# VHH binders against o26951: the designs that were tried, part 17

Target 1, 206 residues: o26951
Amino acid sequence: VEYTHFKDLQALEMERGRLYETIVVTWDDSMVGNAAPIGVLCTGDDTVTLYLYQGTRTVENVLNNGRFTVNVTLDPLIFTDSTLGDLEEDMFSHYRDFLHLRGADAFFTAEVVSVKKLVKRDRFGESELHVVKARAGDVMRAESFRMALNRGIYAVIESLIAYTRAEFSDPLVLRERIAEMNRVARKVGGPREKEAMRRIIQALES
Below, E stands for the ipSAE of ESMFold2; O stands for the ipSAE of OpenDDE; V2 stands for 0.75 times the mean of E and O plus 0.25 times the DockQ between their complexes.

## First folded at step 8 (VHH)

Design q02 (framework vhh_7xy4_2; at its last look DockQ between E and O 0.58; V2 from the best seeds 0.00; counts 0 for: pae E 4.9 > 2)
Fold by OpenDDE, look of step 8:
Parts: C-alpha cells; sequence; structure tokens
Structure q02 (fold): chain B 206 residues (1-206), chain A 123 residues (1-123)
C-alpha cells in the first residue's frame, strides 16, 4: 500500500469534538506489535485524546514508550480479531520507528503529551482510566481511504433501528436506548446527527 | 440561555466537610455529563470529577478520590459535590462545568462553566 503524507488530521476529515472508531497500534521495547480497537477523540487539527483502561497491553505500551499509531480501516475483521485476540505479526508494518496496521486506509503517528489517571465508578465497580492526550505527527493516507468511522452516525443509525422496532420493544427499554444514543450524539455528533436525534425523538413521541 | 449557578462554598477547617450545589438551566440537563473543576488562586484550572448524564458513571481525579463525591438530581437539574476530609490544598474557586461527554476532563473542552463558589480550607 502506498501512502501520501499529510501534516494534520484534516487530511482524514477528522473534526474537533468527534470520536472515531480506530485501531490503535502500540508496541513494546522489543517492537512486538499490539492492536486494539479504540475510540479516538479528535481535539484539534493535530491533537487527539484516548481513554485507556488499566490492564491492557495498549495502555502498558503507551505509558512505557509514549508513542503509538492510530489506524483507520473499514475492515470489520480487523476490529473483530484485534478484540477477540491478537493480530499476527505480519499485520504490522513499519513507518520510521513506528508500527502501524498493515493495509490501513490511513494512519497517523502519535506522541503522548500528557496522561491523567482517573478512577471510574459504576454499577460494575471501580476501574482506573488513563486519559491520554497525544499530538498527531505524520498523517499517512492511502488511495483506499474514504472516511474514518464516526460514533455519532452510529448513534443515529442505532436509534433509527430501535425506532423501526418500537412496536416490538419494551417502551421503557426503548426510551432508555434512545436516551443513551442521544447522549452519544450530543457528545460526539455534529449538528446533523443532533438534529437527526431530535427528529427521531419527536417521531417517537408522536 | 444556558446557566450554571454554583453555591455551598465557604470557610471550613481542615478535616471539615462542605456540599456544593450547581443549579443548571437552559439545556436538557440529563443529556450531558457534568463536571466539577477548581482553580486555586494564581493557578490553573484543575479537574475534580465528572458524572455521566444518567448518573450511572462517575470519574474522579486521584487528588480527591475517596474524599469527594459527585452526584446529580436530574429531576431538579442540580449537580452536587460532597467534599469530606477537606485539606488546605483544596482551597480554590469551584466551578460547575457542562460537558458533552463523560470523557471531557479538561476545562477548555467544557461547553460552559458557572461563576464559581469559593471554598477556603484554613485552620
Amino acid sequence: as target 1 above (206 residues)
Amino acid sequence: QLQLVESGGGLVQPGGSLRLSCAASGFTFSDYSMSWVRQPHGKGLEYIATISGSGGSTYYSDSVKGRFTISRDNAKNTLYLQMNSLKPEDTAMYYCAKGTDEYEFESSEYDYKGQGTQVTVSS
């Protein structure tokens, strides 16, 4: 795969405030690669934020060497395989002193700027969360690149699916699901996603 | 128009407790994560805690973990911060902040914050 080099995230049409479903590639001191699906929040033209939970190789590697790549792909098997297990060594390629996902539609290098450790409490208990702010470096885009997957649109789509199945759903469950999706849209969606949710909610109330 | 009004601040001795409140209006309160941040005099803003829109998840900085509790009443459009075991280093102006996301932990990323309420911990 041939990549064209760009200097910032605009080349990937990543917008501030949006969360993108990506594959984050990290590595240990022996340059053994690790891939994990990670939602990446775009916070600027060359800045991103990741939220990493303790106990993963991803967070360990990031904290250890302060470097990683964010990879854009539309291949569902990459997301699946990286979640259920580990990607094989041949799924990683070298870019300078970085590893990236082989065959990615795009990727950018990232260097950690700051890490904040938080404690999350929910119904499942307490967990440690690492908020990683990073600066994007080289942005590499392949001809195959089309778009980065955005969570906002998924919220809308899931809401619409729920809407179409409303007659077969528990009204309380439906309401909660829509509320959850609406929170996501408000969180990381754009004006159109927010408007879409407004219309869906209005339709459900009619 | 969006408004956040903090209250409950004051002077307290070390080891004491305070409960802050934040009255929210002008937006759908339950749709947004809410946070508390603080700014010591002459220093930058410091993140304290976040609570998700539904209240199901809370996040705390290490500096306040075990001492502070963030909560909310969506029916009253009110955010709370219970502060126990207060220390002199907790002295600051405390702000209620509207975030769009439970992942928003930096003040610069908040949609809006109130005018603040002063907390002073001193013997």
Scores: ipSAE 0.403, ipTM 0.770, lowest interface PAE 0.6, mean pLDDT 91
Fold by ESMFold2, look of step 8:
Structure q02 (fold): chain B 206 residues (1-206), chain A 123 residues (1-123)
Amino acid sequence: as target 1 above (206 residues)
Amino acid sequence: QLQLVESGGGLVQPGGSLRLSCAASGFTFSDYSMSWVRQPHGKGLEYIATISGSGGSTYYSDSVKGRFTISRDNAKNTLYLQMNSLKPEDTAMYYCAKGTDEYEFESSEYDYKGQGTQVTVSS
C-alpha cells in the first residue's frame, strides 16, 4: 500500500472536539507490536487526546516509550480481533521507528506531550485512567482512505429508531435507551449530533 | 452573560467536612463538563475533579480520590463538591470551571473560571 505524506490531521478530515474510533498501535522495547481499538479525541490540527485505562498493554507501552501510531480502518474484523485477542506479527509494518497497522487506510505517528493520571467513577465502578495528550507527526494517507470513523451519527440514528417506536415501547426502557445514546453522542459527537439529541429528547418530553 | 459563583468555603478543623456549591448561569449547563480546581496560596492551579455534562462520569485527581465527591444538579444549574476528611494541604482557593465540551477537564484550557471560595483547614 502506497501512502501520501501530509503535515496535519486535516488530511484525515478530523475535526476538533470529535472522538474517532481507531486502532492504536504500540510496541514494547523489543518492538513487539500491540493493537487495540481506542477512541482518539481530535484537539487541534496536529494534537490528539487519548483516555487510556490502567492495566492495558497500550497504556504500558505508551508510558514506557512515549510513541504510538493511530490507524484508520473501517474493517470491523480488525476491531474485533484486536479486542478479543492479539493480531499476528505480520499485521504490523514499520515506518521509521514506528509500527503501524498493515494496510491501514491512513495512519499518523504520535508522540506524547503530557500524561495526567485520574480516577474515573461511573455506574460500573472505579478505574484508573491516563489522559494522554500527543502531537501528530507524519500523517500518511492511502488512496483507500474514506473517513475516520465517528459513532456520533449512529447514536442519533439509534435514538430515532427508538423514538419512532415510542407508542409501542415501555416508556422506562425507551428513556434509558435514548439516555444511553445521548451519552455516546455527547462523548464522541460534534455540535450537530449534540443538537440532534437535544431535539429528540425535547420531542419525548412533549 | 456567563457567570459562575462559588460558595460554601470557610474555616474547618482537620478531619472535618465542607460542601462547596457553584451556581451557573448564562449557558446550557448540562451541555458541558464542569470541574473543580484549587489554588493554594502562592502556587499554581491544581486539578481536583470533573463531572460529565450528564453526570454519568466523574474524574478525580489522585490527591482527593476517596475523600471528595463531585456532583451536579442539572435542574438547578448547580455544581457541588463534597469534601470529607479534610487535611491542612487542602487549604486553597477553590474554583469551579466550565469545560469547552462534555469531557474537557484540563485546567489551562478552561473556557471560564469563577471568582473562587476560600477553604482553610487549620487547627
Scores: ipSAE 0.114, ipTM 0.630, lowest interface PAE 4.9, mean pLDDT 88
ESMFold2 (binder alone), look of step 8: mean pLDDT 83; pTM 0.847

Design q03 (framework vhh_7xy4_2; at its last look DockQ between E and O 0.41; V2 from the best seeds 0.00; counts 0 for: pae E 3.4 > 2)
Fold by OpenDDE, look of step 8:
Structure q03 (fold): chain B 206 residues (1-206), chain A 123 residues (1-123)
Amino acid sequence: as target 1 above (206 residues)
Amino acid sequence: QLQLVESGGGLVQPGGSLRLSCAASGFTFSDYSMSWVRQPHGKGLEYIATISGSGGSTYYSDSVKGRFTISRDNAKNTLYLQMNSLKPEDTAMYYCAKGTDYEFESASEYDYKGQGTQVTVSS
């Protein structure tokens, strides 16, 4: 994939105040890559905010080296596979001293500006959340890039979010939510969205 | 039009308590997470706490955890901040804000904040 370089997030039509579903790529000191679906809040032309849960490799890597990439893709299987497991090494590419998702429609480099630790309290207990503010650096856009998510990919993403929160959810509510999203995927999704939902459901039943 | 009106601020001694209120209007209150932020004189905005639209989830910064409690009454379109064990470093203008840093359904950081209410903690 050939990328064109841009200076800020306007090139990706990211708008302040909007959340974008992305794949965040991080790495450890040995440059072993990690990918996770992360909602990225655009807070300016070159600034973003991420919300990272404790105990993940993503937050560990980000806190350790202060660098990551935000990757834009419409491939539901990337979201699915990165959530249910780990992406293989060949799914990562190098850009300077960064890793990014191989074949991403776009990505930008990011450097942490500040981190704030929050405590979330709900009926399920307490959890820690790291609010990461970062500055976007190089913005790389492929010809394939477009910012259009259909309802099918939405359903997959919502299902994955539900999946990741399953331990803090009512099982019946979760089941119904997944069923609803599966209906959406079946109705308006393509083959990959349907396959993603199949994998999610299989994982939930395991 | 959207309005947020804070009240309840004042002068209090260290160790004292205050309860802030925020009256909201001009939008469906229960659909949005609400937050409290503060700004010490000469400093930037500091995040304090967020409560989800339903009130089922709350978020706190470490600086106020265990001392402050965010709550809401959706029937009254009112946001609250109970502040206990106040410290001089809590002195600031306090704002209620529509929006949250975290919730996906409320992606905007802070859509709107009120005019603020001054809290001064001093012996």
Scores: ipSAE 0.269, ipTM 0.700, lowest interface PAE 0.7, mean pLDDT 90
Fold by ESMFold2, look of step 8:
Structure q03 (fold): chain B 206 residues (1-206), chain A 123 residues (1-123)
Amino acid sequence: as target 1 above (206 residues)
Amino acid sequence: QLQLVESGGGLVQPGGSLRLSCAASGFTFSDYSMSWVRQPHGKGLEYIATISGSGGSTYYSDSVKGRFTISRDNAKNTLYLQMNSLKPEDTAMYYCAKGTDYEFESASEYDYKGQGTQVTVSS
């Protein structure tokens, strides 16, 4: 695969404040690769933030060597296989001192700038996570690149489908579905997705 | 237009308690996560805690977990920080800050608003 080099994340049309679904590639001291689906928050032209839970190989590798790649793919099997198991070693390619997902539509190198350890409390209890801020270095884009995946618009679309079928739906099930989609849209989306969800919820309340 | 006004600071003995408030205006309060950060005299900002827009998730730095509780009242557009078991090292100016994400985003070191409220822990 042939990649064109770019200076910053504008080449991938990533916008500040949006969370993108990517494959993060890390490695151990022997350059044995690891891949995991990770949401990556764009925080600037060349900065990203990751939320990495304790006890994963991804966080261990990131804390150990401070480098990783963020890989853009729309292939659902890559997301599935990297979650349910390990990708084969031939799924990783070298770029300088980095590993990246072989055949990715785009990838960028990343170096850790800072890490904060936090304790999260929610409806599932208490857990530890690392908030990793990183700077993007080389941004590499292939001809196959179409977009960095953001789930915000799909959460809106699912909500609209549920809305148009509201009179045929159990009100409790509908309410739970809309709440779930609202959490997604607000976590990953920008102002327009958040406003869209407000309008849908208001329409359901009348 | 957007305003965050901290209050409730003061002088307290070690081991004591204090509750800070932050009155918010100029934006839809419930849409945003909110954070507390602090600045000891002559030092940089230190992250304390964040609460999601709905209030369903709270996040704490290791230095304050178990001692501080962040909460919000979306009907009153008010953010709170309950501070228990206070220590001299908690002495600082405390600021509230508006987040950029409904569920979670740690406040950047540039997101505090207003002049803050002073907390001093001493005998």
Scores: ipSAE 0.247, ipTM 0.702, lowest interface PAE 3.4, mean pLDDT 87
ESMFold2 (binder alone), look of step 8: mean pLDDT 86; pTM 0.876

Design q04 (framework vhh_7z1x_3; at its last look DockQ between E and O 0.71; V2 from the best seeds 0.00; counts 0 for: pae E 4.2 > 2)
Fold by OpenDDE, look of step 8:
Structure q04 (fold): chain B 206 residues (1-206), chain A 123 residues (1-123)
Amino acid sequence: as target 1 above (206 residues)
Amino acid sequence: QVQLVETGGGLVQPGGSLRLSCTASGFTFSDYSMSWVRQAPGKGLEWLSGISGSGGSTYYADSVKGRFTISRDNAKNTLYLQMNSLQPDDTAVYFCAKGTDYFEFESSEYDYWGQGTQVTVSS
């Protein structure tokens, strides 16, 4: 795969405030690669934020060497395999002193700027969370590049699916699901996603 | 317009407790995460705790974990911070901050702040 080099995240159509489903590639001191699906929050033209949980190889590697790549792909098997297990060594390629996902539609290098450790409490219990702010370096885009998966649009799509199945659903469960999706859209969606949710909610109430 | 008003600050002895409140207006309260931050004399802003819009998730800095509890009542548009086991180094002006759509834990990324309420812990 041939990549064209760009200087900032605009080349990937990443917008401030949007959360993108990506594959984050990290590595240890022996340059053994690790891949994990990670939602990456775009916070600027060359800045991102990741939320990493304690106990993962991803957070360990990031804290250890302060470098990683964010990879854009639409291959569901990459997401699946990286979640359920580990990607094989041949799924990683070298870019300078970085590893990236082989065959990625795009990737950018990232260097950690700051890490904040905090405790998260939710219905699942208490967990340690590392808020990682990073600066994007080289942005590499392949000919095959398509927009990164965005959680905002997923919220809308899931809501629409729920809407179409409303007659078969518990109204309380449906309401909660829609509320959850609406929160996602409000948080990481754009104006159109927010408007879409408004319309869906209105339709459900009619 | 967005308004945040903190109350509940005051003077307390070490080991004491305070409960801060923040009343919000001018926006859909439940749509946004809220946080408490503080600024001690001569120090920068310190993020303490955050809570998601729904209240389902809460976050704490290590410095206040186990001592402070954040909560919210969306029906009342009010954010709370229960502070227990207060120490002298907790002396600061405490602010409630409205989260942006994307940042929850960085004080510099909040778009609105209250006027603050003074908390003084002293014997």
Scores: ipSAE 0.419, ipTM 0.794, lowest interface PAE 0.5, mean pLDDT 90
Fold by ESMFold2, look of step 8:
Structure q04 (fold): chain B 206 residues (1-206), chain A 123 residues (1-123)
Amino acid sequence: as target 1 above (206 residues)
Amino acid sequence: QVQLVETGGGLVQPGGSLRLSCTASGFTFSDYSMSWVRQAPGKGLEWLSGISGSGGSTYYADSVKGRFTISRDNAKNTLYLQMNSLQPDDTAVYFCAKGTDYFEFESSEYDYWGQGTQVTVSS
């Protein structure tokens, strides 16, 4: 795979305030690679924020060496396999002192600038996470690149499907579905997705 | 015209409790995360706690875990901080802050801040 080097995250069409679904690659002191699906928040032209849960190899490796890569792929099997188990060692390639996903449509190197530990409480209980701020270094894009995945539009689409079937649906199930999709759209989306959800919710309240 | 107004500060004895309130206007309150931040005399800003737009997730710094509870009432456009087991080093000006998005957890990414309310813990 042939990569072209770019100056910043605009080459990947990443926008401030949007959260992208990526594969984050980390490694241990022996350069044994680890891959995990991680949402990456774009916070500037060359800055990102990650929310990493305690007790994962990802957070352990990031805290240990302060470097990682963010990898763009649209292959659902890579997301699935890296969640359910481990990718094979031949799925990682070297780039300078970094590892990246072999054959990624794009990747960028990242170096940690700060880490803050938090306790999160929700309906599932209490968990610890690290808020990791990092600066993007080299941004590498292949000809196969199409987009950095953002699931905000799909939350809108699922909401519209539910809306068009509203008269055939249990009202409580419908409202829970829309609420769930609104949480997704607000978590990952930009102004257009958020406005779309506001209009859908307003239409349901009329 | 985003406006955030903190109330509920005051003087309290060590071990005591206070409940802070922050009334919000000028934006759709439930669309944004909210946080409490404090500044002790002669110190920098310290993020304490955050809450998602719906209130479904709450977040705490280790320094206040188990003592402070953040909550919100979206029908009243009001954010709360229940502070228990207060000690002299909790003395500070406490601010509420509006996030830029639903899940904002950092003070450097907040759009707007209130004027603050003084909390003093002293015998």
Scores: ipSAE 0.216, ipTM 0.703, lowest interface PAE 4.2, mean pLDDT 88
ESMFold2 (binder alone), look of step 8: mean pLDDT 85; pTM 0.860

Design q05 (framework vhh_7xy4_2; at its last look DockQ between E and O 0.39; V2 from the best seeds 0.41)
Fold by OpenDDE, look of step 8:
Structure q05 (fold): chain B 206 residues (1-206), chain A 123 residues (1-123)
Amino acid sequence: as target 1 above (206 residues)
Amino acid sequence: QLQLVESGGGLVQPGGSLRLSCAASGFTFSDYSMSWVRQPHGKGLEYIATISDSGGSTYYSDSVKGRFTISRDNAKNTLYLQMNSLKPEDTAMYYCAKGTDYFEFESSEYDYKGQGTQVTVSS
């Protein structure tokens, strides 16, 4: 995939105040890549905010080296596989001293500006949340980059969000939510969305 | 139009307590997360706490966790902040803000419409 370089997030039609479902790629000191679906809040032409929970490789890597990439893709299996497990090494490509998602429709480099630790409290207990503010650097856009509304991918994303919160959710509510999303995927999703839902359901049952 | 009106501030001694209120109008209160922020004199806006739309989740900065409690009454369109074990460092103008769990916590991005309520902690 060939990418064209742009100077800011406007090239990706990212708008201030909007949350975008992305794949955040991080790496350790040995340049072993990690990918995770992360909602990224656009806060300016070249600034973003991420909310990272304690205990993930993503937050560890970000806190360790202060750099990551934000990747744009509509592939439901990338979201699914990165959530349920780990992406293979060949799913990462190098851009300078950054890693990004191979085949991403777009990505941009990011450097941490500040980190704030918060404590989340709910009926399931307390958890630590890191609010990461970052500066966007190089913005890389492929010809395949498009902004599209896709109910199928949204259903998958919502399901994955529910999955990641399963430990802090009512099992019945979770099951109903997944059932709703599966209906959406069945109705308006393609083969990949349906397969993603299958994998999510299988993971929940295991 | 959207309105947020803070109240409950005042002068209190260190170790004392205050309860702030925020009356919301002009939007569906129960659909939105709400936050408290504060601004010490001559300083920037500081994030304090957030409560989810339903009240099921709360977030706190380290500076106030264990001492402050954010809550809400959706039937009354009111946000609350119970402040215990107050310290001189808590002296500030306090504002409530309309937001989400993914809202940017900077002064220029907060959606508040009130004049705030002054909290002064002094012996």
Scores: ipSAE 0.383, ipTM 0.760, lowest interface PAE 0.6, mean pLDDT 90
Fold by ESMFold2, look of step 8:
Structure q05 (fold): chain B 206 residues (1-206), chain A 123 residues (1-123)
Amino acid sequence: as target 1 above (206 residues)
Amino acid sequence: QLQLVESGGGLVQPGGSLRLSCAASGFTFSDYSMSWVRQPHGKGLEYIATISDSGGSTYYSDSVKGRFTISRDNAKNTLYLQMNSLKPEDTAMYYCAKGTDYFEFESSEYDYKGQGTQVTVSS
């Protein structure tokens, strides 16, 4: 795959404040690759934030060597296979001192700028969460690139489907579905998705 | 009109306790995660803690772990910060902030914060 180099994340149509579903590639000291689906928050033209839980190979590798790649793909099997198991070694390609997903529609190199450790408490107990801020280096885009995946519009679409079927739905089930979709839109979306959800909820109340 | 009003600050001795409150209005409080941040004099904002919309998850910076507890009462539209074992370095203006459902750490990342309440820890 042939990549064109771009200067910043606008080439991938990433916008500040939006969370994108990507494949983050990391590696150990022996350059053995690891891939995982990770939401990546765009925080500036060349900055991103990742939220990595303790106990994953992703966070272990990031803390160990401070480098990773963010890979754009729309292939659902890559997301599935990297979650359910490990990708084969030949699914990783080299770029300078980095590994990236072979055949990714786009990727960018990232170097850690800072890590903040948070303690999360919930009904399952206490866990450590690492908030990793990183600077994007080389942004590489293939001709196959179409978009970086953002789930916000689909949360809106699912809500609209539920809305149009409201008279045939259990009101409690409907409200739980809309609340679920609203949480997704708030997590990953920007102002337009949040406004869309506000209007849908308001329409349900009329 | 969206409003966040912090209260409960004051002067305390090291080792003391304070409970901060944040009264929220003008939005559906129970739909949002909420955070506390602080600004020591002459410095930028420092992240303290976040609580999820339902209150089921809480998040703390290392600097306050084990000493501060964030909580909320969605029926009263109120956010709280219980601060125990206070230290001189906790001296700052404390703000509550409405954010996205994904918590934020920098002032440019918050949708809105209030006027703040001063906490001063000194002998």
Scores: ipSAE 0.458, ipTM 0.806, lowest interface PAE 1.9, mean pLDDT 88
ESMFold2 (binder alone), look of step 8: mean pLDDT 80; pTM 0.813

Design q06 (framework vhh_7xy4_2; at its last look DockQ between E and O 0.54; V2 from the best seeds 0.00; counts 0 for: pae E 2.2 > 2)
Fold by OpenDDE, look of step 8:
Order: sequence, then C-alpha cells, then structure tokens
Structure q06 (fold): chain B 206 residues (1-206), chain A 123 residues (1-123)
Amino acid sequence: as target 1 above (206 residues)
Amino acid sequence: QLQLVESGGGLVQPGGSLRLSCAASGFTFSDYSMSWVRQPHGKGLEYIATISYSGGSTYYSDSVKGRFTISRDNAKNTLYLQMNSLKPEDTAMYYCAKGTDYFEFESSEYDYKGQGTQVTVSS
C-alpha cells in the first residue's frame, strides 16, 4: 500500500469533537504489536484523546513508551479479530519506529502528551480509566481512504433502523434506544446528525 | 440560552466540608453528563469529577477521590459536589461544566461553564 504524507488530521477529515472508530496499534519493548478497536476523539487539527481501560496491553504499551498509531480501516474483520483475540504479526507494518496496521486506509502516528487516571464508579464497582491525550504526527493516507468511521452517523442510522421497526418494538425499549442514540449524537455528532435525530424523534412522536 | 450558576463556595478550615450546587437551565439537563472543574489562582483549570446523564456512573480524579462526591438531581436541573476533608490545595474557583460521559476535553474546550464559586481552605 502506498501512502501519501500529510501534516495534520484535516487530511483524514477528522473534526474537532467527533469520535472515530479506529484501530489503535501499540507495541512493547520488543516491538511486538498489539491492535485494539478504540474510539478516538479528535480534539484539534493534531490532537486526539483516548480512553483506555486498565488491564489491557494497549494501555500498558502506551504508558510504557508513550507512542502509538491510530489506524483507519473499514474492514469489519479487523475490528472483530482484534477484539476477540489478537492480530497476527503479519498484520503490522513498520513506519519509522512505529507500528501500524498493515493495509490500513490511513494511519497517523501519535505521541502521548499527558495521561490522567480516573476512577470510574458505577453499579459494577470501580475501574480505572486512563485518559490519554496525544499529539498526532505524521498522517499517512492511502488511495483507498474514503472516510473514518464516525459514531455520530451510526447513532443516526441506528435510530432510523429503530424507527422503521417501531411498530414491532416495545415502545419503552424504543424510547430508550432513541434516547441513547440522541445522547451520542449530541455528544459527538455534528449539526446535521443532531438535526437528523431531531427529525427522527419528531416523527416518532407524531 | 444555556446557563450554569454555581453556588455554595466559601471559606472553610482544613478538614472541613462544603457542598457546591450548580443550577442548570437552557438545555435538557438530563441528556448530558456534567462535570466539576476548578482553577486555582494563577493556575489552569483542573478536572475534578463527572457524573453521567442518569447519575449511574461517576468519574473522579485521583486528587479528590474518596473526599468529593458528585451527584445530580435531574428533576431540579441541579448538579452537586460534596466536598469533605478539604485541604488547602483544594482552594480554587470551582466551575460546573456541561460534559460528556466518556470524554474529557481540555479545560479550554469547556464551552459551557458558569461564573464559578470560590472555595478557600485556610486555617
């Protein structure tokens, strides 16, 4: 795969405040790669934020070496395999002293700027969450790149699916589902996603 | 228009307690996570805590864990921060901010925060 180099995340059409579903690649001191699906929050032209849970190789590697890559792909099997298990060694490629996902539509290098540990408390107990703020470095885009997966649009699509099945759904379940999606759209969606949700909700109430 | 109004600050001795309140208006309060942040004099904003839209989840920075409790009353459109075992280093202007469940923005990225309430911990 041939990549073209770009200076910032605008090349990937990543927008501030949007959450993108990506594959984050990390590595240990022996350069053994690890891949995990991670939602990456774009916070600027060259800045991102990740939320990494305790006990994962991803967070361990990030904390150890302060470097990782964010990879854009539309391959559902990569998301699936990296979640359910581990990617094979041949799924990783080298870019300078970074590893990235082989065949990624795009990737950018990232260096940790700061890490904050949070304690999450819910009905399941306490867990540690590492808030990782990173600076994007080299942005590499392949010809195959079209777009990064955005959670906002997924919220709208899922809502529309729910809408089309409304007559076959429990009204309370439907309402809750739509409410969840609306929260997602409000959180990480753009004006059009928010407007879409407004229209969907209006239609459901009519 | 969106408004956040903090209250409850004041002067307290080390080891004392305060309860802050934040009255929210101009948006659907129950749809959003809310956060508390603080700014010591001459320093930048510091994240303190977040509570999810339903109150089912809370997040705390290590600096306040075990001492501070964030809560909310969606029926009253009010956010709270119970501060116990206060320390001099807790002295700051405290702000409530419209936040998100799983995301933390830079302090400068908080688009919506109130005018703040001053908390001073001193002997």
Scores: ipSAE 0.045, ipTM 0.519, lowest interface PAE 1.6, mean pLDDT 88
Fold by ESMFold2, look of step 8:
Structure q06 (fold): chain B 206 residues (1-206), chain A 123 residues (1-123)
Amino acid sequence: as target 1 above (206 residues)
Amino acid sequence: QLQLVESGGGLVQPGGSLRLSCAASGFTFSDYSMSWVRQPHGKGLEYIATISYSGGSTYYSDSVKGRFTISRDNAKNTLYLQMNSLKPEDTAMYYCAKGTDYFEFESSEYDYKGQGTQVTVSS
């Protein structure tokens, strides 16, 4: 796979404030690779933020060497295989002193700028997380690149499907489904997805 | 016009409690995450806590975890900070801040910051 080098994330059409579903590749001191599906928040033309929970190999590697790659793929099997187990070593390729996902439609190198440890409280209780701010370095795009994946539109689509069946649906199930989709859209979406959800909820309330 | 008005500060002894309020107007309060930050006299701003737009998630700096609780009432357009087990190091001007649509820690990334309310912890 041949990559064209770009200077910033505009080449991947990433928008500030949106969270993209990617494969983050990290490695240990021996360059043993690790891949995990991680949401990556675009915070500027060359800046991203990751929310990494304590106790994962991803956060351990990031804290150890301060480098990683963010890899764009639309292959659901890569997401599945990296979650259910480990990718085989031949799924990683070298780029300078980085590893990246072999055959990714795009990837960029990232170097940590800062890490802040926070306590998060939500419906699941308390957890420690690392908020990692990183600067994108080399942005590498293959001709196979189509888009960086964002789940926002799918939350809207699922909500609209539920809306069209509202008169024939259990109202408890409908409300839970819409609330769940709204949480997704608020987490990952941009202004248009958030406004779409607002309109759908308003329409359901008459 | 957009406004954030903090209240509830005052003088307390170490170990005491205070509850800060922030009244918001001029924007759709329930659309935004909200934060508390503080500024000790002669020092820079320090992040304290953030609450998501719905109140479903709260985030705390290590310096206040377990002692402070951020909350919001979207029906009243009001943000709160319950401060327990106060220490002299908590002495500062406290500000509420309106964030963007995403999570923020630095004051330069907030859309607006209020006038503040003074908290003084001394014997």
Scores: ipSAE 0.407, ipTM 0.785, lowest interface PAE 2.2, mean pLDDT 88
ESMFold2 (binder alone), look of step 8: mean pLDDT 82; pTM 0.838

